VHH binders against Galectin-4 (LGALS4). Designs and how they scored, part 30

Target 1, 332 residues: Galectin-4 (LGALS4), of Bos taurus (Bovine) (q3t0d6)
Amino acid sequence: MAFVPAPGYQPTYNPTLPYHNPIPGGLRVGMSVYIQGVASEHMKRFFVNFEVGQGQGADVAFHFNPRFDGWDKVVLNSKQNGSWGQEERKMSMPFRKGAAFELVFMVMTEHFKVVVNGTPFHEFKHRIPLQMVTHLHVDGDLMLQSINFIGGQPPSNQMPMPAQAYPMPMSAQAYPSPGQYYQQQSRLPTMEGPPAFNPPVPFNGRLQGGLIVRRTIIIKGYIPPTAKSFVINFKVGSSGDVALHINPRMTEGAVVRNSFLNGSWGSEERKVSYNPFGPGQFFDLSVRCGADRFKVYANGKHLFDFSHRLSAFQRVDLVEIHGDVTLSYVQI
Below, E stands for the ipSAE of ESMFold2; O stands for the ipSAE of OpenDDE; V2 stands for 0.75 times the mean of E and O plus 0.25 times the DockQ between their complexes.

## First folded at step 15 (VHH; framework vhh_5c3l_4)

Design o4 (from n3 with R54S; at its last look DockQ between E and O 0.70; V2 from the best seeds 0.67)
Fold by ESMFold2, look of step 15:
Order: sequence, then C-alpha cells, then structure tokens
Structure o4 (fold): chain B 332 residues (1-332), chain A 123 residues (1-123)
Amino acid sequence: as target 1 above (332 residues)
Amino acid sequence: QVQLQESGGGLVQPGGSLRLSCAASGFTFSNYYMSWVRQAPGKGLEVVSEISGSGGDTYYADSVKGRFTISRDNAKNTLYLQMNSLKPEDTAVYYCAVESYSYGDHESAYDYRGPGTQVTVSS
C-alpha cells in the first residue's frame, strides 16, 4: 500500500535544484512553506523567492538570501518592475555549513514570518499583494530534502453555501443524488485537530472525535545530535491504554513499537527496512489509522505497519510525544 | 551601469587620519547596504564596514571598531569612511562596494566595486 498524504500535506521529497514550480492553489494567508535541506559544506549562498510568474522578468514578492561570502547575514528584499527595492538585512546566520535545517515561511495577513530551526527569525512585510504570488523558486548551495505546502485552505470571498443535512445512515427508499453525497463528504467537519507549530516537548494533543479509519497524524521533528530516545504514544486517556507506542532509540539504532494494554506491555516489534531517525536530522512522520492496522511512513517511505491490538482503537483520543526530540509541526 | 569611484587615499603616519569618499551612480543608492572592503598586498578582501540604505545601521570589523566611522549622504549618492588612529596594519587598497544579488556567476560578493584608493600607513 502506497503512501497517501494527509489532506493539505503534499510534500515533494528530494527535489532537484533549481526548484521552480507553481505554488499549489496560489499563495494565501494561513499557508506555510516548509523547506528541509542541508546547507552545502562550502556554501556561499542560497535563495528562496516567492515570485509573480515564472519568467526572467518576474517580480519577486519576497527574496530570502542567506550569504556566507562576506560577513554572515541574511539579505531580504523584493523586486518590482525589474528593480530591487529597499534592502533589509539580518546580521545573524541561523544556518550552518554542512548542517541540516528546517526553514519555514508562514504567510500572515501583513507579512511573511520566517522561522529557522524552530526559532522565529524575521518578519517581512508584504510589498506586493500576496495573492499575486504564483511560484516558489529555490536555488543555491544546498541540498533539498523536502518542500511542503501546508494549510491555507482557499478562503471564500463569496457568501457561504447553505449547509445540507446529512442523509440518514440507515437504508432509505432512494439514494441522494450523486452530487449530494460528494458534497456531504467534502463538507464534513475536519476530523483533524488544529495544527501545532513548534509545540513544546512533552506534547499532549487531543484527538477530536477519536481515532477513526483514515485519520492521519503528522509529526515533523528534529533529532538532536546527542539524542538517546523519544516516544510517541497513541493513548486512551481514560484507561491509560497505549494502542501504539513508537520508541525510536538512537543509541541502539532501533525503532521499537509496542502496546500497553490492561497494565502490561505486549510483544515488541522492531523490524524496519530503514531508520529515518538519525542524529542531527529532521524527519516527517505520517501515522495513518487503517481498519486493521496503523500504516506508518517516514519521509514519504513506508516504515512499518502495526496491527491493532486494541480492537476498540476508536477510543484512542490522546497523542503524547516526549523525550529527546524537537517538534516543528504536529497535525492531529 | 553601476559606477563607484573612491577617493581620499594617500600616505599617512601612524596615528593619523584620512577620510575616504565614494561617488555612486547607476542604481538607486538609498535602497542598498554599502560596504567598504580592503585588500592588503597578497591578501584576500576583508570587509571593514557596512551601512544600511537609510544610514541607520552600521557595522564594523573588530580590527577597525572605534577607529573607523562609516556614513552616507543619500542626497549626494556618496559613501564615506572616516579613518582615525591609523595603524600600519590598515595599509591596503580600499574599495567601495555593493553586494551582488546574482547567484553563481561572479568571482566575489564584492565584484561591484570601484577601482579602489590606496591607503599607506608608514612612518
């Protein structure tokens, strides 16, 4: 079974440079752009551009440009009608040559908010209306590991459509029209909780509506270089049962999975085809609840399945994360 | 199109002072940070000072901090470097520069610079 990303989470893994592609659905308030990569050991510069079009003369709404070929700094600007605007600089360098990084652009109403390795770095006020931005362009002295566009569902500038009642779940004499079923599924309340940006560890998140089939939990994080282990638990809060315990152990090079039911641990599962939890590395983890098992993907690649040991997995209503990990994004 | 022209160099005794000027044209001067960089004989370029487009933020290498003052006059499109308490170690060609936005097609970040002005500090 192939990786199926959560709604609103469509990563591109290992893109080649230059990356120069449309922003899915255009740039919008509430969208975040996550760029994971490694700064070249011999880095001079790289840039990220938010562009109006793709042509050689395209305006640049936001140019983000770390530089090591002078004093270390980040240069920030826009380009309109072929001319660079008022240059901004931050005389601090959040990137390290040869090191992995996570760079996040959060699109706010009045500015881009830039976060590097979980630390707020800079706010760049919009000079070009953000709705004009169509393309992301990344190039320079880096290796890209992933680019992901998260959130920012298209806002409606139209009057809301009237809501329709769901059809009866029991059998009826006639089925609703095809458009009615499609509309009802598209208009269902989100089963995912609100995204948590850079949440603290330990993390505790409630699963609104419990764990249901097809629900996917997204966890993006960073493994400190000296990390020993960390834990992700899918729990029934009322009983303390742990339906799925995921325990990456960096000192052992293992990804240990288990359950804790009725006061006791079950049998450990350890077999994986690869281990994505390296010291000094970022990861993204997708945990999908299937009817008979959890399906877990790391960095877009299948990591393991875990058959349900708690048959009433719908009672799972809590995600706990603790240990030697830094979190950049959690979507419950 | 970018034109930068330094002046004000010369021979000076240790402890003396000089003021460098740089006339700029061919770009919107007030939009850009400007730099003074220097090159001693047989050495690479060293950034000695930078100033923001408005002139509100200034930065100095540790080797010149407290002795050199960068300034600009945006009405005259002119960059200045006041150099006080000069030392023999300050002997170099001094360049007025603006950093390139280009990726990967220049030899140095400071390829957009003037021809330079020689400063020689000797007794």
Scores: ipSAE 0.616, ipTM 0.887, lowest interface PAE 1.6, mean pLDDT 86
Fold by OpenDDE, look of step 15:
Structure o4 (fold): chain B 332 residues (1-332), chain A 123 residues (1-123)
Amino acid sequence: as target 1 above (332 residues)
Amino acid sequence: QVQLQESGGGLVQPGGSLRLSCAASGFTFSNYYMSWVRQAPGKGLEVVSEISGSGGDTYYADSVKGRFTISRDNAKNTLYLQMNSLKPEDTAVYYCAVESYSYGDHESAYDYRGPGTQVTVSS
């Protein structure tokens, strides 16, 4: 069965470079852009641009540019009307050659918040209205594993607070009126539970309304190089029953699945066609509840099915995660 | 078109001082970090010092820290390097440099450089 992303979650897996595609629904406050990739072993530079349009002369609202071709640094800037703005630099390199990374851009009201491998890196103030941003452009000495656009509640009909007319310099007349871009903002369906960003482990999340058919739980994380094992449980809080136990064991190279019902473990399932939980790797896990089974996907690929052993799976109201894992994003 | 022109090099004895200047044109000078790089005979390019557009942040190679001072005059579009306590190992061609932004624009680091000015430290 083809991977169907959860509402409000729009992943592209293994995109080719250059990546130069529209941002679904446009850029908005509350949106997060997750980029997972690997820096090339012989990399010099790569960049991430938030761009106004797709043309070669498109304005760049935010240019994020790690450089290894001299002093290791990250360059940050914007481009308007063909001219670069005030350059900012971080003389620290959060990326490593040959290493996997997770780069997150959180769109805030006044700035982009940049997070690298779970650590805040920089805040870049908006220089161009974020509503004008339409495209994401990635290129350089890297390999892309995934790009995900997450979140962005459609502006509630709160009355447009009069955009305090930042005195647009007179030359801004040529940009098509923001009004035409607002109309095509397809309301990305909101996922049911509040997202958790970089939650600590152990993680205990309540499934409001219980586990229902078609509900999808998303877990993004990182496997430390020294990790031995971690656990994901879909649990009935009142009884302690575990409808689905997922236990990646890095020492064994196994993905063990089971249930714990009425005080006893069931039969283990271990068969998988591949193991996405390698040391030093990032993973994107989607767990979908079906009528008769769980369907689990990793990095956009089917990983395993698990038939319901708890008939009343709707009683599941807790997701717990513990062990040797770092979480970047959980949506339940 | 970006233009950079270095001046102020010459022959000096060990322990002496020189002041290099770089005239810049063809870009908004104050928006860019500027760098001094040098190339000694038989060696590759070495970054000597960098300064932010505003002049608020400065960086130095360990080999020149405490001896060299980078500064700029944005009103004159000019970059400076005060070099004190010069050593024979400081002998090189010194370049004023500014970096481009896009991947693939240039093959080398510090994409735009002037013709350079020779600094020779010898007894």
Scores: ipSAE 0.710, ipTM 0.896, lowest interface PAE 0.7, mean pLDDT 90
ESMFold2 (binder alone), look of step 15: mean pLDDT 81; pTM 0.822

Design o5 (from n2 with G104P I112Y; at its last look DockQ between E and O 0.67; V2 from the best seeds 0.00; counts 0 for: unsure alone 62.1 < 65)
Fold by ESMFold2, look of step 15:
Structure o5 (fold): chain B 332 residues (1-332), chain A 123 residues (1-123)
Amino acid sequence: as target 1 above (332 residues)
Amino acid sequence: QVQLQESGGGLVQPGGSLRLSCAASGFTFSNYYMSWVRQAPGKGLEVVSEISGRGGDTYYADSVKGRFTISRDNAKNTLYLQMNSLKPEDTAVYYCAVESYSYPDHESGYDYRGPGTQVTVSS
């Protein structure tokens, strides 16, 4: 009944400062690091370092350092052999003292791409081979809500293989064809489609193969301060049936759930253990299809269950998101 | 390790000009943005101007735009401030500074600065 994250989605919630830990599996192209937090009301500085090792004097592949203790700016650099390299600066400040933020580092072949609150901010070319980066270090005048490593799962051939796992040799004609094995019914959480980064609202995503048990949909977003409501629908596109309608209503302070089956709304469900959809807040929502119910977690904490009302839930093949919400990441 | 030494201050009449220099040592000068900051009597530090390590980007406080020009000579590890059309409100101690990468020891981030050079604009 505990929260089990899907493969390739590795969150840490409410970490303490300083955060100084290994990057799971090391830094790789295609990995994104999502940092959600709140800038301190009287912030001078904070930093995020991508480091080679953890020890004193470790090289810093990328130092990202917003500063309010002079002119407002972001300072960007690297540190090699105890010496800072060529300093870069952005003379704009995407953070606001006392405000929640989402800071994303996307690891690309030639550079880090930095996105702040859904807006591209800067590209920092690699000066140290990205494969040498082992640790993330975050400290300064902020509070951390979450750090999440997405898309960084190690390739299979780079995982340790114990000697006792050595198989007998087999010929190619004895090898089962990949098309004869479909892993969608695994007991472990699954995510099927490619991730959507900063997708527009309204969002429409196709669930190829429909909902299956253990399938997990990840939605990361932001509630604008003036937001009234938004909607997430798990829908059968051909019939218009909605198996699960999630409607956070900021004006009421409620998270309303329902179904729309055979042309009629069912009974509303409203009980939640807490409400993560406050004005000006970021959220991290996990919707998992269980055998008997949807299991929904927000920010790593159970939010609600919703028993299946559509018995043929496998027919759900569409996720719709619309209304007063900004999306930073959707994984179907 | 970091050593900064300003020179070129003095007494000048309104409308006059001065050129400040700053000799730098103990760090790789061309890697860092350099700043001129000033402290007028009874006031805190004000950032006057900044220049990128290679000198391609320059920035000025609104109070000095069009009158002051920052420059650097990386071969000589020297920072300059050309001050034209000086006004009495430009009277201050002027410091050559580089910002620390460490968390600031003080309210401002300009922990590394020289002893300063006095500029007095008076008739």
Scores: ipSAE 0.641, ipTM 0.896, lowest interface PAE 1.3, mean pLDDT 86
Fold by OpenDDE, look of step 15:
Structure o5 (fold): chain B 332 residues (1-332), chain A 123 residues (1-123)
Amino acid sequence: as target 1 above (332 residues)
Amino acid sequence: QVQLQESGGGLVQPGGSLRLSCAASGFTFSNYYMSWVRQAPGKGLEVVSEISGRGGDTYYADSVKGRFTISRDNAKNTLYLQMNSLKPEDTAVYYCAVESYSYPDHESGYDYRGPGTQVTVSS
């Protein structure tokens, strides 16, 4: 069965470089852009651009540019009307050659918040109205594993704060009135629960309304190089029953699945066609509740099915995660 | 077109001082970090010092820290390097440099350089 992303979750897996595609629904406050990849062993440079339109002369609202060709640094800038703005530099390199990374851009009201491998890196103030940003451009000495656009629902009640007219420098007269771009805000469907960003482990999340058919739980994380095992449980809080237990064991190279019902463990399932849970790797897990089984996908690829052993799976109201894992994103 | 022109090099005795200047044109000078790089005979390019567009941040190679001072005058589009306590090891061609944003054709991070000015430290 083809991977169907959860509403509001729009992943692209293994995109080719250059990546130069529209941002779904445009850039909005509250949106996060997750980029997972691997820096080349012979890396010199790569960049991530948030661009206004498509083309060689497109304005760049935010240019994020790690450079390894001299003093290791990250260069940050914008480009307007063919001219680069005030350059900012971080004289620290959060990326390693040959290593996997997670780069997150959080779109805030006044700035981009940049997070690298779960650590805040930099805040870049908006220089171009974020509503004008339409495309993401990635290129350079890296391999891309995934790009995800998450969030961006306007909070229902917050009146569009009047776009504080950033004093447009006089030359900005040529941009069409921000009013025309507001109309095409395709509302990304909201997932039922609030997202958790970089939640600590152990993680205990309540499934409001319980587990229902077609509900999808998303878990993004990192497996430390020294990790032995971690656990994901879909649990009935009142009884302690576990409808689905997922236990990646890095020491065994196994993905163990089971249930714990009425005080006893069921039969273990271990068969998988591949193991996405390698030390030093990032993973994107989607757990979908079906009528008769769980369907689990990793990095956009089917991993396993698990038939419902708890007939009343709707009683599941907790997701718990513990063990040797670092979480970057959980949506339940 | 980006233009850079270094001046102020020469022959000096160990322990002496020189002040290098670089005249810049063809770009918004104050928007860019500027660098001094040097190339000694038989060696590769070495970054000596960098300064932010507004001059608030400065960086130095360990080999020149405490002896060299980078500065800029944005009104004059000029970069400076004050070199004190010069050593024979400082002998090199010194270049004023600015990095470009072009990809992928980067042989070096310092894409734009002047013709350079020779600094020779000898007894």
Scores: ipSAE 0.726, ipTM 0.902, lowest interface PAE 0.7, mean pLDDT 90
ESMFold2 (binder alone), look of step 15: mean pLDDT 80; pTM 0.818

Design o6 (from n3 with N31S Y33S Y101S; at its last look DockQ between E and O 0.59; V2 from the best seeds 0.00; counts 0 for: pae E 8.7 > 2)
Fold by ESMFold2, look of step 15:
Structure o6 (fold): chain B 332 residues (1-332), chain A 123 residues (1-123)
Amino acid sequence: as target 1 above (332 residues)
Amino acid sequence: QVQLQESGGGLVQPGGSLRLSCAASGFTFSSYSMSWVRQAPGKGLEVVSEISGRGGDTYYADSVKGRFTISRDNAKNTLYLQMNSLKPEDTAVYYCAVESSSYGDHESAYDYRGPGTQVTVSS
């Protein structure tokens, strides 16, 4: 089936320039905007604007503008009623012409925090109340790979998930406690655990509640130019069983999948229609647990399915990531 | 309309000094960083120096560091370049420039520059 992201993780893949769209639910403290792209080989400038409204003359709460057409610098400013404010300038250039990048704007109470390629770059104090910001605008000498809004939520009147009633497993009635309620199942993917921002490798994350149907694990990372391989394991911590082993091998140009059950590797699965794990590239990986298989998407495009070999997949309680990869975001 | 006019160039012997001025109008001068850019005969543009809108941050090309001083008078809308210990390699047309802050400007960063003033350093 087609890729459907979990609520609270709102990607756009391969957007065209100019990108000029509403910020889902408006700008809020705790929201992060992840932009992955490639600076053009002959880049002069690009910008990212947080705008009040859309169209000509919109106020700009935060203008972020790397420039290569003089001294290399990043210019930061705001625009109100057609007039630019006082420039802030950073004479440190975190982008390279022709190189992939990840640019993150974290919305804090008093400022935007800007992180480039995992390194804090600048804090820009709010000059326009952040609540007035409605649109993100990106244009210039770059290619966009993805834009992701993280921490955004629909309004309090969220679209109801489909309701399913569980029949009681017994023929006789049980007395529930007064505070217990049957939980409504959702057909849509969901993320159960807390996010990890820029976690170190090796990474170990506990799956609270185990691996259940619809649970989705999001992994955003970067493949160093010299990378040889890395591994993502979905494990049963107590037994060491690996329900799904994902092993991108940059040296071989392969994405190897397997299981390790009862002390033995199963049959390798290697067929993919494309390989998203190129040297020097960023990736966005979604691993969704379905009833009969894992469904895996990379950069919004289906990569592979992996049928469950461990029948009791709900016993999987550990996500392990190691090898030649750096991580910008993991959501379990 | 942005208008920039340089003055103060001329002929000077090696080791001498000159002070360039740039009169600015048509924009809020104090809100923009300003640059001096030069072009030697048969050469491309070189950014010589830059100063922030408030005047507190200055930057110099390695070739002029320690010899040139950029300054501005925001009350007079005027940019200056004090050039000391001049060398023959400083011979160029010197332009006063303002960089656009508009996200729609995809032209050269120095499209907003004056007609320039000639500086010639020779024995």
Scores: ipSAE 0.013, ipTM 0.478, lowest interface PAE 8.7, mean pLDDT 83
Fold by OpenDDE, look of step 15:
Structure o6 (fold): chain B 332 residues (1-332), chain A 123 residues (1-123)
Amino acid sequence: as target 1 above (332 residues)
Amino acid sequence: QVQLQESGGGLVQPGGSLRLSCAASGFTFSSYSMSWVRQAPGKGLEVVSEISGRGGDTYYADSVKGRFTISRDNAKNTLYLQMNSLKPEDTAVYYCAVESSSYGDHESAYDYRGPGTQVTVSS
């Protein structure tokens, strides 16, 4: 079955380089761009450009450019009318050669907020109107796993939770996240529930309206290198019944699925064609509720189906996540 | 076209001092960090010092910390390197360098350099 993205969630999986595509709907305040990839072992440079139009002469609203080819640094700049602006440099490298990374660009009213592996890295003030930005351009010595454009209503008046840093073997200098209040800007097409950015684990999210057919839950996260196992439960809060239990076990290389109904565990399901839950890896999980089964996709690829064992699956009103996992994004 | 021209090199005794200058043209000088790099005989390029476009931030290699001072005059499009307490191991060709903000312009570090100026420290 073909992967169907949830409304407001626009992923591209395993894009080839160079990536040079339009930003769906244009760049807007409140939008987040998630880039997951792996820096090449022999990486010299890569870049992410937010560009005005297409072409070699296109203005660049924001140029993000890690460099390993000398004095390790990240260069930040803009280009207008063929001329580069005032260059900003960070002499701290938050990327590691050969390592997976998550790079997030949050579009704020006054600046781009850059987050690397869950840690705020830099704020780049807008130099070109956001409305003019139309394309994302990525190229260089990296492998891309996914690019996601996420539009969401910034939670009204919710202070951004301190980003939990993904455990990286290298000491990246974390920049303090300024307590930026998300201004209530225009409602991007929202998924049914409010998005959670870098929520702490354990995570307990309430499914407003319950689990209905075609509802899709998105979970993005990171598996620490030392992780043993973690759990995702689709649970009936009132009874404690678990309609779907997902338990990646890194020590076993297994993805165990089960149910807990009326005080007893059902039969385990373990068969998968691949395991997306490797230590040190990022994952993008989509759980879709069907009429007769759950359909689960990882990184855009079908992972498993799980037939409904709880007939009244609409009673599910809670998503629980606990164990050895770091969450970057949850949409329920 | 980016142009860089170093001057001020020469022969000096150990413990002596030199002041290097670099005249820059062909780009908005104040928009870019500038660097001094050097290449000793049989060795690769080494970053000696770097200064931000506005001059607010400076960086030094450990080998030259406390001895060298980088500065710039943006009104004159000129980069400077004051070198004190020079040692024989400082003998090298010194280059003024600027890196492009654009990926793909150059594959090597220090995208633009001048022809260099020879510094020789010998008794």
Scores: ipSAE 0.040, ipTM 0.540, lowest interface PAE 4.2, mean pLDDT 87
ESMFold2 (binder alone), look of step 15: mean pLDDT 80; pTM 0.804

## First folded at step 16 (VHH; framework vhh_5c3l_4)

Design p1 (from m2 with S100A; at its last look DockQ between E and O 0.78; V2 from the best seeds 0.69)
Fold by OpenDDE, look of step 16:
Structure p1 (fold): chain B 332 residues (1-332), chain A 123 residues (1-123)
Amino acid sequence: as target 1 above (332 residues)
Amino acid sequence: QVQLQESGGGLVQPGGSLRLSCAASGFTFSNYYMSWVRQAPGKGLEVVSEISGRGGDTYYADSVKGRFTISRDNAKNTLYLQMNSLKPEDTAVYYCAVEAYSYGDHESAYDIRGPGTQVTVSS
């Protein structure tokens, strides 16, 4: 089954440079843009632009530009009507040549909050209305692993006004009836809990309402180069039962899955077609609760299914993460 | 077109002082960080000092800290470098520089600069 992202979670994996694509739904307050990549070993410059429209000469609401030119700095600016605004500089370089990085832009009411590798870096005041920003442009001496737009869910009540069907001539293929769109929405994974940004490890999150069918848990993180193992548990807090135990073991190159029920471990599952949990790697894990099994995706690819061993999986009310992992984003 | 023109260089004895000026045109001067860079014989370009568009932030290379002062007059579109306690090691061509924003247009840092002014510190 193809990975279907939950509303409000829109990842692109391994995008090519230049990346110049529309921002899904536009920029909104509360949205976070995650960029994960690797700075080139011979990096000179790269940039991230939040742009108004497409094309050469588009206004730039926010230009973020690390420069490795001997006096390392990050340049920040905007461009309006072909002219650059007041330049800001940070004379600290949070990026390293040849190193993986996570760059996060949080869209706040008055500014962009920039976070690099979990550390606040800068606040850039809005100079152009956020509503005008439509595209993200990334280019330069880097490799991209993922770009992820998180948050900004249109208020539930704004049903996309049906695009006024301009009477296209008769032969146009049957637009799926509004009813089919409603049915497809009902099949989408749901994210119910508030997001946690850069939560410390160990992480203990409560699943309010318990684990329900279609509930999707998202875990974004980084595996340190020296990591040995880490654990993700979907746990019943009152009994200590673990419905799903996920244990990546870097030393073994294994992804071990199990359950701990009534005081005993079940049978281990180890078979995977690939291992996304390598040292020095970012991962994006989506755990979806199905009726009869967990479906787990990593980096947009199916990783494994795990049949429910706890029949009353709705009793699961805790997600635990511990071990050698750095968390960037958790939504339960 | 961006134009930068340095002046004020010359020959001075060790311990002497010079004041460099740079006249800028062709861009909104106050929006840009401006830099002084220098190139000594047989050496690469070295950033000496930078100043923010409004002049609130200044940066200096360690080699010139306490001796050099960068300033600007935005009304006159002019950048200055006061150089005190000059040393023979300060001998170089000094350039006023501004960095371009266009990715790909310029491969080198501080490539937008004037013709430079020679500063020679010798006994």
Scores: ipSAE 0.709, ipTM 0.889, lowest interface PAE 0.7, mean pLDDT 91
Fold by ESMFold2, look of step 16:
Structure p1 (fold): chain B 332 residues (1-332), chain A 123 residues (1-123)
Amino acid sequence: as target 1 above (332 residues)
Amino acid sequence: QVQLQESGGGLVQPGGSLRLSCAASGFTFSNYYMSWVRQAPGKGLEVVSEISGRGGDTYYADSVKGRFTISRDNAKNTLYLQMNSLKPEDTAVYYCAVEAYSYGDHESAYDIRGPGTQVTVSS
């Protein structure tokens, strides 16, 4: 089945170059732009532009431009009324040719904060009012794996909510009465907890209200090159029961799933059509609770299902992540 | 159009000094980092030194550090390279350059450069 992202988590997977698209809802303070990709083996340059419009000669609020075709550096600038401004440079090169990376632009009140592979890199002060930015433009010597816009929600009093936020399926509209449209019921995935940015490992997140149908947990992370294994557990904190144990094992090249109920492990499940947890790789994992199973997607593609073995799955109230993994974003 | 013109090269004995100049026009000189690059016979371009637009940050290749000094005069749109304690391996054509912003438009990052000035260090 096709991946349907939860509201407020806007991934684009495997976009082609050039990427040149509107920023959903425009650029806002508190928004972060996550770019996962691979630098070309023979990279000379790539750029990321935050642009005012899309046309030829559009102003560039922030030009971010790693270069390997001289001394290694990152060039940073803006372009206003056809003219480049005062050039900034960092002689520190956080990208490696042929290597996967995660590049994050955090939009703050006074500047963009740039983070590469989890390490703060540079702060670029706003020269053009950030509210004028409408488009993200990425091109150059890279492969894009994902682009995701996170956070920066508009104030609720500025964005009216329709009585029916999403269309009903056509067949469902034929059967339910019109009165059902007034409830904010949707078959769309949901995320209920606060986001955690760059949380430490081990991670422990409480699921207030427990695990409910359509609840979706998002985990973005990085597999260190020397990683042996890591674990994601969906637990009942009071009993220690593990409803779903996800154990990528880089040493074995496996993604092992199991349960731990009433003091005993169940049967292992190992079948996957692909393995997204390679050494030195970034991943984007979505774990959705269905009525009869967990549905798990990695990098926008279905990875596995896991039938509920704990019938009272609503008792699951803890997400635990530990082992050889670095986390960039967790949404519970 | 960007115009760059080097001068000040010549023949010098080992241990000697030369001062190169580069006249620049056609762009807002003070906004950009400027570079000195050199090409010895049969070799590729080597970045020798770079300087920030306002002149506050300077950078040098290990092979010239402590012997060469880059500077600029933004009022005169002029870039300089003071070369002291010259060695035979410093023999090259020296170019002043500005890096282009365009992706994929240039064979080298330093294609926007002057015609160069010959420096020959020989007894």
Scores: ipSAE 0.623, ipTM 0.884, lowest interface PAE 1.5, mean pLDDT 86
ESMFold2 (binder alone), look of step 16: mean pLDDT 81; pTM 0.823

